# VH-VL binders against Type III pantothenate kinase (coaX): the designs that were tried, part 24

Target 1, 235 residues: Type III pantothenate kinase (coaX), of Pseudoalteromonas translucida (q3ijv0)
Amino acid sequence: MKLLIDVGNTSLKAKLWQNEQVQACDLNNLPWHAITHVIYACVGRSELLNAILAQAAFNSISCFEAKVTKTLGGLTCAYEHFNNLGIDRWLALIASFTLYPNKACIVVDAGTATTIDVLNCDGQHLGGWILPGLDLMTRSLTQNTQRVFDDENTPFTNQLGINTPNGLKNGALVATIGAINQAKPYLNDKNTQIIFAGGYGSLLQQQFKESIFDPMLVIKGLNYWYELDENSNKL
Below, E stands for the ipSAE of ESMFold2; O stands for the ipSAE of OpenDDE; V2 stands for 0.75 times the mean of E and O plus 0.25 times the DockQ between their complexes.

## First folded at step 11 (VH-VL; framework fv_vorsetuzumab)

Design k1 (from j4 with heavy chain R30S, light chain A54R; at its last look DockQ between E and O 0.73; V2 from the best seeds 0.00; counts 0 for: germline match VL .471 < .500)
Fold by ESMFold2, look of step 11:
Structure k1 (fold): chain C 235 residues (1-235), chain A 120 residues (1-120), chain B 111 residues (1-111)
Amino acid sequence: as target 1 above (235 residues)
Amino acid sequence: QVQLVQSGAEVKKPGASVKVSCKASGGTFSTYAMSWVRQAPGQGLKWMGGIIPIFGTATYADAFKGRVTMTRDTSISTAYMELSRLRSDDTAVYYCARGYYSRGFYFDYWGQGTTVTVSS
Amino acid sequence: DIVMTQSPDSLAVSLGERATINCRASQSVSTRGNSYMHWYQQKPGQPPKLLIYRASNLESGVPDRFSGSGSGTDFTLTISSLQAEDVAVYYCQQWYSTPYTFGQGTKVEIK
């Protein structure tokens, strides 16, 4: 089995991978006797990560850090300076490429920012957009304008607002839906799969019929990165 | 800057035990592995094992397993190595060395060494 | 245990001339292009000091006359122009699997 670790700015997420499935784990009781290698992605410094990697080393287990590359297997990154693409976006593309072979994909990660990435059916990443996440959109207006206010009770819906919190919240959702819809013309394939991840991924998925919410998309991307990397440059 | 300061030289008789301390300062203690490496007079370096303080887990080289115990006290940032049933061929300098993992595992800081002499 | 064997055991080199030290592992200590071995320098009466990590990467503050190469089972440390302060014993060390093991050391001296 593999240990998959995604370190973000606010948290460390660790999962086990076996039989093509993600499994929960306890960091204080990792099954080192069954773990064959560790795959990780790290945006910032984590001392807990250092301790886990040292534990792997004492168990004679190799650790591999995922990085963005211009190409990986049949997948090609759109960015000229490919290292400027966030590793989470790259891992989500890798997972989408692997899980939905020969399909065009619109990959949406709805976190602090909402990222939208377009992948054609030939494995070409065509680029994407970064926009403020739903909470950041609303906070930007309440913090930087007069008379725009929000309350804790108003949900995000796709309807016209009839008061200020409705207008604010629903505007953020509708703008996000609109950006996702605007990505579709970059693909000339009617069999496009829309894939949502991130904290608001479930909410956004509900706005698109036949779309998928995968809360483990980036974690799965770590495993597939390792599998594709081994196959592409194994010498 | 990280600094590792070890306890002073020891003279022991065969069959006794020795406990060497290694106090860390100038950096984080709990999340960095601490290894012990010995060097007999005129000989090379031999890794004895290590401990990861936050987890309290120790790994020992088979040559020392059963005679060595590695412990730590995180409240004073100190690691310990205890070697029992001493023989004359345990005469050596004993180093602590901090293990750091950043795209590889290496010993980035070493203590000054503790000379242990075993003689009758 | 992975045995690390250095050659030569001792090396005398004139100031300004090239010194070459070889290290062989009893099994491969490399995977996916990453080599799980380091070089350390130890001067008399001092603890070892990290010189080169992962076979070829120079540690901060180490002069660029030092270089490392190799992969798999065969590795080389080179001092392109020996200086007086380079008189030391040099060790290769694998960290591929526990117990971590060192080569027997190569003593470098001035002719």
Scores: ipSAE 0.631, ipTM 0.859, lowest interface PAE 1.3, mean pLDDT 90
Fold by OpenDDE, look of step 11:
Structure k1 (fold): chain C 235 residues (1-235), chain A 120 residues (1-120), chain B 111 residues (1-111)
Amino acid sequence: as target 1 above (235 residues)
Amino acid sequence: QVQLVQSGAEVKKPGASVKVSCKASGGTFSTYAMSWVRQAPGQGLKWMGGIIPIFGTATYADAFKGRVTMTRDTSISTAYMELSRLRSDDTAVYYCARGYYSRGFYFDYWGQGTTVTVSS
Amino acid sequence: DIVMTQSPDSLAVSLGERATINCRASQSVSTRGNSYMHWYQQKPGQPPKLLIYRASNLESGVPDRFSGSGSGTDFTLTISSLQAEDVAVYYCQQWYSTPYTFGQGTKVEIK
């Protein structure tokens, strides 16, 4: 059993990996006797992570930090300076590459920021975009404009807005949808898989036919990173 | 700067118990492991165990299992180590040490030590 | 338990000269490029002080005359130019597995 930890800007997510599945866990009651190693990624800082890693150490469990590299197995990073790519994006790519072999992928992680990454069928990351997340888009307008106001009860929909809150939220949604669609021409493969993750991943996924939503994409990426990294070190 | 201040020297009889305190200041307490290391006169260092304050979970070295209890009070940033059934060979300086994990676990800050003397 | 053995037990070095302390683990304390070894300095009447972490990283505030090297089972602490304030007992410590264990210590004195 592996403990997988993703430290974001605002939160820490921890899951157990067993039998090729992600399982929920309680940080206050981790089965340390069954955990063989800890894999973690840090986009942000977390004091809680330190405590967890310390607990792992007390149980003689090795901890591995996921890192971005230029290559990992058959996967290649588009960035010349690969260290500048966010680890969360890299993990999403790793997961997509692993779960959908020989398929081109458009990987969308919709959270505080919305990231869009393009992966061809050969495992080449072609690049991507970073957008403000849906909430950030709406907040930026309400905070910086006197005439634009929001309503918490107004949903994001792919319809024309007939009032200011609808116009605001729907505008953010269609802008994001448009950005995702702009990724399609970079892939010549008719068999492109669009994969969504993040808090707004499900919402966005509903706008794209034959797309999938995987809320554990980045977490799975941690596991697959470790596996690929381990194999690379054996060679 | 992080400081660890321990309780004063103790003199105990064989069979008694001793409880040593370690108060942390100048940093966070809850998310850093607190360990206890003892040093007999003229001898080396021996790790006894540690506690993660935020979880309240303690891990002990086998040599001390059944005799040592580590606790904490997060409200006052204080860790405690209680050693029972004291023997003469328990005479030592007891240190609290903060464990820090940064791609590894090591003791970055130490208390001043508490001398425990066990004599009949 | 992993046994840590230091050599020598005591070392007398002239001021300004190099001091070298070795530490051997009973089993490897390195994995995937990481070494789970630390060095501490203890002066008389004082608690130990961290010098080197992860085999070769100098702790903040420690003079650069201190350095650490090694991997696997063999590690070395070096003082490039011994100073009077360096008189102390030095300990290696492994954090590879519990229980954490220390070397027996090396006493460094001025010749």
Scores: ipSAE 0.777, ipTM 0.905, lowest interface PAE 0.6, mean pLDDT 94
ESMFold2 (binder alone), look of step 11: mean pLDDT 89; pTM 0.913

Design k2 (from j4 with light chain A54Y; at its last look DockQ between E and O 0.59; V2 from the best seeds 0.00; counts 0 for: germline match VL .471 < .500)
Fold by ESMFold2, look of step 11:
Structure k2 (fold): chain C 235 residues (1-235), chain A 120 residues (1-120), chain B 111 residues (1-111)
Amino acid sequence: as target 1 above (235 residues)
Amino acid sequence: QVQLVQSGAEVKKPGASVKVSCKASGGTFRTYAMSWVRQAPGQGLKWMGGIIPIFGTATYADAFKGRVTMTRDTSISTAYMELSRLRSDDTAVYYCARGYYSRGFYFDYWGQGTTVTVSS
Amino acid sequence: DIVMTQSPDSLAVSLGERATINCRASQSVSTRGNSYMHWYQQKPGQPPKLLIYYASNLESGVPDRFSGSGSGTDFTLTISSLQAEDVAVYYCQQWYSTPYTFGQGTKVEIK
């Protein structure tokens, strides 16, 4: 059993991995006797991560930090300065590459920012885009203009707005949909898989037929990173 | 700036116990492991064990198991090490050391040391 | 327990000359390309200070005359040009498994 830890900007997500499945865990009662490895990705500071890794060390359990590399298995990163790619984006690409072999993929992580990454069927990451997430788009306008306002209860839809909150919310959604659609011409594969993750991933997935929402995409990527890592040989 | 300040030197008789304190300041206490390492006169370093304050669990080296207890009080950012049934070969300087996991697990800050002398 | 054995126990080196300290583990302390081994410096009356982590990486503020190498069971600390302030005892320490064990120490003196 593996312990998989994804430290984001404001939160820590920890899951167990066994039998090719993600399982919930309780950080105050981790099954250290059954855990063989801890695998993690960290952006920024996490004092809670420090305590968990110390606990692993006291149980003589090895910990491995995922890093971006130019290549991994058959996957190639588009960035020349590959460390500039966010580790979450790399892990999502790894998961997509592994779960959908020989498929072209458009990988969308819809959080504070929305990231769109394009992966061809040969395992070449072609690059991607970073745009403001849906909430950030709307807040940018309500905070920086006099005429644009929102109310707490207006949903995001793909329809033309007929009042200011409709226009604001729906504009953010359709702009995001449009950006995703602009990724399609970079792929000459009719079997392109669109994969959504992140807090708004379910909402965006509903706008694209035959797309997939995988809220554990990055966690799965962390496991596959470990399995594909070039230093994966046993002692 | 993180500082670890230990309790003062102690002189004990064989068979007694000693409890050394280690107070942390200038940083977070709860999420950093606190280890205890001793050094007999003219000798090398020996890890005794450690505690993770947020979880309250301790791990002891086999050489000290059964004689050592490590505890903490998070309200005053203080870790404790108690060694019982003291012998003359327990005469040493006892260090607390904070564990940090960034690019590997290592002791990034050390206390000034507490000299414990065991003599009749 | 993993036994860490340093050699030599003591060495005297002229100022500006190279000092070499070896550390051998009783079993491998490396896995997946990571070497779970640190080097510490201890001056008289002071607590130890981290020099090298993961066998070969310099800690912040450590002069570049210090370097570490090795993997598996055999590791080396090198001081390329000994300075007066480098007189100390040097310890290797594994953190591969508990108990975390130290080498017996190597005393470096000016000849």
Scores: ipSAE 0.583, ipTM 0.827, lowest interface PAE 1.4, mean pLDDT 89
Fold by OpenDDE, look of step 11:
Structure k2 (fold): chain C 235 residues (1-235), chain A 120 residues (1-120), chain B 111 residues (1-111)
Amino acid sequence: as target 1 above (235 residues)
Amino acid sequence: QVQLVQSGAEVKKPGASVKVSCKASGGTFRTYAMSWVRQAPGQGLKWMGGIIPIFGTATYADAFKGRVTMTRDTSISTAYMELSRLRSDDTAVYYCARGYYSRGFYFDYWGQGTTVTVSS
Amino acid sequence: DIVMTQSPDSLAVSLGERATINCRASQSVSTRGNSYMHWYQQKPGQPPKLLIYYASNLESGVPDRFSGSGSGTDFTLTISSLQAEDVAVYYCQQWYSTPYTFGQGTKVEIK
């Protein structure tokens, strides 16, 4: 069993990996006797992570930090300076590459920021975009304009807004949808898989036919990173 | 600057218990592993165990299991080590040490030590 | 338990000369390029002080005359030019597995 930890800007997510599945866990009651490795990624800082890693150490469990590299197995990063790619994006790509072999992928992680990454069928990352997340889009307008106001009860929908809150939220949604669609021309493959993750991943996924929502995409990426990294070191 | 201040010297009889305190200041306490290391006179260092304050979970070396209890009070950033059924060979300086994690753990800060003397 | 063995037990070196301390682990304390070995200095009546972490990294505030090297089972602490203030007992320590264990210590003195 592996403990997988994703430290985001706002939160720490921890899951157990067993039998090729992600399982929920309680940080206050981890089965340390069954944990063989801790794999973690840090986009942000977390004091809690330090405590967890300390506990791992006390149990003689090795901890590995996931890192972006230029290549990983058959996957290649588009960035010249690959260290500038966010680890969360890289992990999402790793997961997509592993889960959908020989398929081109559009990988969308919709959280605080919305990231869109394009992966061709050969495992080449072609690049991507970083957008403000849906909440940031709406907040940016309400904070900086006097006449634009939001309503917490107004949903994001792919419809024309007939009032200010609808116009605001729907505008953010269609802008994001448009950005995702702009990724399609970069892929010549008719069998492109669109994969969504993040807090707004499910919402966005509903706008794209034959797309998949995987809330555990980045977490899965941690496991797959470890596996690929381990194999690379054996060669 | 992080400081660890331990309680004063103790003199105990065989069979008694001793409880040593270690108060941390100048940094965070909750998320750093606190360990206890003892040193008998003229001898080397021996790790006894440690505690993760935020979780309250302690791990002990086998040599001390059943006799040592590590606790903490996070409200005052203080760790405690209690050793029971004291023997003459428990005479030593006891150190608290903070475990810092950077790609792994090492002891970056130490208390001044507490001398425990066990004598009849 | 991983046994840490230092050599020598004591070392007398002239001022300005190189001092070398070895530490051998009963099993490898390295994995994936990381060596879980640390060095501490202890002066009389004082607690240990961290010198080197992860075999070769110098702790902040420690003079650059101190250096560490090694991997696997064999590690070395070197003082390039021994100073009077360097008189102390030095300990290696492994963080690879519990229980954490220390070497028996090496006493460094001025010749």
Scores: ipSAE 0.742, ipTM 0.886, lowest interface PAE 0.7, mean pLDDT 94
ESMFold2 (binder alone), look of step 11: mean pLDDT 89; pTM 0.911

Design k3 (from j4 with light chain Y96H; at its last look DockQ between E and O 0.86; V2 from the best seeds 0.79)
Fold by ESMFold2, look of step 11:
Formats: structure tokens, C-alpha cells, sequence
Structure k3 (fold): chain C 235 residues (1-235), chain A 120 residues (1-120), chain B 111 residues (1-111)
């Protein structure tokens, strides 16, 4: 089995991969005798990651860091300077391309930032957008204006707000929905798949008929990156 | 700036035990592996094993397994190596070395070494 | 255990000339272009000091006259223009598999 580690700006997510399925794991009791490889991506710095990788080293287990490339298999990155694309966005594209072949995809990762990436049915990444995430949108207003306030009890909905917390929360959601809808004209293809990941991915998925929420999208992307990159390195 | 300071030289008789300490400063202790490497007089370097403080787990080279114990005290950022049933060929300088993983696992900082002399 | 064999055991080189140290592993210590091999320098009376990591990457603060190359089982440390302060014993070290092992060392001297 593989150990897959995604290090974000504020947290580390680790999962086991076996039989084409993601499985939970306990970092204090990893099954090193069964683990064959560690695959990881590092957007932020993590001392815990360093400790886990040292543990792998003491068990003679190889570790591989995912990197952005201009191409991988049939997938092509839109960025001329491809290393400027966040590795988490690239992994989400890899997973979307692999899981939904022959589909145009709008890939939305709703975390600290909300990222929207557009992938046509031919595997061409067309580019995307970076927005503040829902919490950051609301905090930017409460921290930078005198009249806007929030409470902890008001949910995000897509309705018109009828009080200040409604207006704030719902405005952030509606702006995000609007950005996602603006991605659709870049695709001429039928059967566009919208795929949501991240902490607010489920909330956003509920706003789009026939869309998919995959909380493990980036983790799956790590596995597929490794499988595709290994073949490229056999020269 | 990371610094590793080891305990002072020891003179021991065959059959005794020695416990060497390695105190880390200038960096995080809990998440960095601490390895022990020895160098007999006029000889090369030999890895003995290591410990990862946050997990508390130790890995030992087979040549020392059964005679060596590696521990740590995270509250004072100190790692320990204890070698038992000492023999004359255990006379060596014992180094602690910090292991860091960044596109590779390497020993980026070393202690000053602790001379252990085993004589009758 | 992976055996690391250095050649030569001792090397005398004139000031300003090139010094070359070879290291052979008993089995491959490279995977997918990653080399699990480091070079250390040890001056008399001092602990070892990391010189090159992952076969070819120069550690911070190490002069650029030092370089490393190789993959698989065969690796080379090169000092392009030997200086007096480079008199030391040089060790290769694999971390591919535990127990981690060092080469026997190569003593570099001024001829």
C-alpha cells in the first residue's frame, strides 16, 4: 500500500491507498511493514511531515514529492510558467482527468482560497481563478469595515439576505456560485462535470445540479501523479 | 542555528554500561530524528540507530540491537544513547546527528562527540 | 546491508589540482532519479560535516569547488581545485536502507 500525504497551509492530511481505495490511518501507528511508498505534496511547511518522512526513511521506504509539470500523460497545464500553479490545483486536475475521461471539467477546491480550474475534454487545462474562500471573504469585510458584522449562528445560503449576517454570508456564497457559473462559457462541450473538493466543497456542490463532491480529490491526484510520473521516469 | 551538545568523556570497564546525552538547541527537537554514529580510533563511521522524538520510536542497526537503547526527554530537548555489556572494541567517539528530511534524509548537524574508553 | 566501497583509500593531490573520489554501492541506491547518497567531510579532531546531499546537491556554505555526480551504484566526489583547507577524510553514505552505511573513507592530502 501507499501512504499519501497532502500538506496544506494549516493542516496535514494523510491516507493509505490500497485496492484503488483511500483508507484512514493513524499517524502514531502507521503500518510501515505494509507501506511500499510515501507520496506527498507540500504547499505549506510542516514539521510533522518531516517526522513522518524520517519514519519512512528508518523503515527503508522511499518518499516522492509531487511536482507540477507542463504535461503529464494526456494532461497539459495552461500556465506558461507551470511551476507557478499550486501543486494542490495540479493534483485536483490530474484526479479529475483520470476519474472523468473524455469529460470537460470545472474543478473547484473550496478551502482557505477557492480555486476554479477549467479542463476541456481533450485534457487541456485552460486556466482558472483564485478567489478568497468563503470564510476569508466574510472576515475581510468584518475586519476592514465598521458596519459589517457576523455571528456564529448564520449559515451560508444562496438567498437574498434580510439582515447583516445574512447579507454577508449569502453574498460570499453567491459571489462564489457566480464565479463558477462564469467558467461554463469557456467550455463548448456537452456533459461538463463540475467537481468540488475542500472544506466548503459539499456546500458548493449542493448549489449545482449533477455536480460531484469528492473530499479526497487531491489525495487521489497524488496516487495518479505517482503512477503517471513513474512511467515518465523509466528512461 | 541548531546546536547539539553532548555529555563529557567516559571511562568504563568491560561489562559496564554507558549513557551519552545529546542536548539540542536553536531548533525544534520533537520532529527531527536523532541518530547516533560511532567512530572507533582510526576507523570510519558506523550508524548505530536513531529515534524520532515525537513518535518515541527507535530503530537500531542489527550490529547493536540487544545492547543499545535510545530514548529522549522532549521537555529538555535531549536524546540519550545507552550501550550495555561494553567491550574493548566499543572504545570510540560517539556522535549524535540530527536527521532532516527534505528531498532526502541527511545528517545536517552533528554533536561534538563523546569519547568512551573501555579498559580493564 | 549495503556495502559502500570508496576508492582510493588515500589520495595525494597538488594544490590547485583536481581531486576525484569514487564510491560504489553493493546495490543501487537510486530510485526514480533520486539518489540516496551523501558525502561528508571530516577534518582532524572534528565531527563530520555534510558536504553534498542526494549525490549532487551542494550543502549551504560549502565552496563551489566541490561537486558530486553519479547514480545507481557509482558516485563521484570532485574537488576542482584543491585548497589547503580541504585536507580531510571524505565519506560517502547511503540512506537507501537501514542500517545506513558509510564508505571506509578517503584521506585527501597535499602532495
Amino acid sequence: as target 1 above (235 residues)
Amino acid sequence: QVQLVQSGAEVKKPGASVKVSCKASGGTFRTYAMSWVRQAPGQGLKWMGGIIPIFGTATYADAFKGRVTMTRDTSISTAYMELSRLRSDDTAVYYCARGYYSRGFYFDYWGQGTTVTVSS
Amino acid sequence: DIVMTQSPDSLAVSLGERATINCRASQSVSTRGNSYMHWYQQKPGQPPKLLIYAASNLESGVPDRFSGSGSGTDFTLTISSLQAEDVAVYYCQQWHSTPYTFGQGTKVEIK
Scores: ipSAE 0.715, ipTM 0.889, lowest interface PAE 1.0, mean pLDDT 90
Fold by OpenDDE, look of step 11:
Structure k3 (fold): chain C 235 residues (1-235), chain A 120 residues (1-120), chain B 111 residues (1-111)
Amino acid sequence: as target 1 above (235 residues)
Amino acid sequence: QVQLVQSGAEVKKPGASVKVSCKASGGTFRTYAMSWVRQAPGQGLKWMGGIIPIFGTATYADAFKGRVTMTRDTSISTAYMELSRLRSDDTAVYYCARGYYSRGFYFDYWGQGTTVTVSS
Amino acid sequence: DIVMTQSPDSLAVSLGERATINCRASQSVSTRGNSYMHWYQQKPGQPPKLLIYAASNLESGVPDRFSGSGSGTDFTLTISSLQAEDVAVYYCQQWHSTPYTFGQGTKVEIK
């Protein structure tokens, strides 16, 4: 059993990996006797991570931090300076590459920021975009414009806004949808899988036919990173 | 700057118990593992165990299991080590040390040490 | 238990000269490129002080004349130019598996 930890800008997510599945866990009651190693990624800082890693150490469990590399198995990073690619994006790509072999992928992680990454069928990352997340988009306008106001009860929908809150939220949504669609011409449409993750991943996924939503994409990426990294070191 | 301040020297009789405190200041207490390491006169260092304050979970070296109890009070950033059934060979300087994980787990800050003397 | 053996037990070096301390583990304390070996300095009447963590990383505030190297079972602490303030006992320590163990220490003195 592996402990997988994703440290985001705002939160720490921890899951167990067993029998090729992601399982929920309680950080206050981890089955340390069954954990063989810890794999973690850090986009942000977390004091809690330190405590967890310490607990791992007390149980003689090795911990591995996931890192971005230029290549990993058959996957290649588009960035010349690959260290500048966010680890969360890289992990999402790793997961997509592993889960959908020989398919081109558009990988969308919709959280604080919305990231869109394009992966061709050969495992080459072609690049992507970073957008403000849906909340940041709406907040940026309400904070900086006196005439634009929001309503917490107004949902994001792919419809024309008939009032200011609708116009605001729907505008953010269709802008994001448009950005995702702009990725399609870079790939063969017949063999492209669109994959959504993040807090708004499900919402966005509903706008794209034959797309999938995987809330555990980045977490799965941690596992697959470890596996690919392990295999690379054996060669 | 992080500082660990330990309680004062102790003189105990065989069979007695001793409880040493370690107060942390200048940093976060809850998420750093606090360990105890003892050093007999003229001898090396021996790890006794540690506690992670936020979880309250303690881990002990086998050599001390059954005799040592590590606790913490997070409200005052203080760790405690109690050693019972004291023997003459327990005479040593006891250190608290803060554990940190960065590409491995190590002790980055140490207390000044507490001398415990066990004598008849 | 992993046994840590340092060599030599004591070392006398002239001021400005190189001091080398070796530490051997009874089993490998490295995993996938990570070495769970650390070095500490202890001066008389003082607690240990961290010098090197993870075999080769210099702790903040430690002079760059200190360096660490090694992997697997064999590790080395080097003082490139011994200074008077470097007189101390040095310990290696493994954190690969519990119980965590220290070397027996190496006493460094000025010749």
Scores: ipSAE 0.810, ipTM 0.927, lowest interface PAE 0.6, mean pLDDT 95
ESMFold2 (binder alone), look of step 11: mean pLDDT 89; pTM 0.912

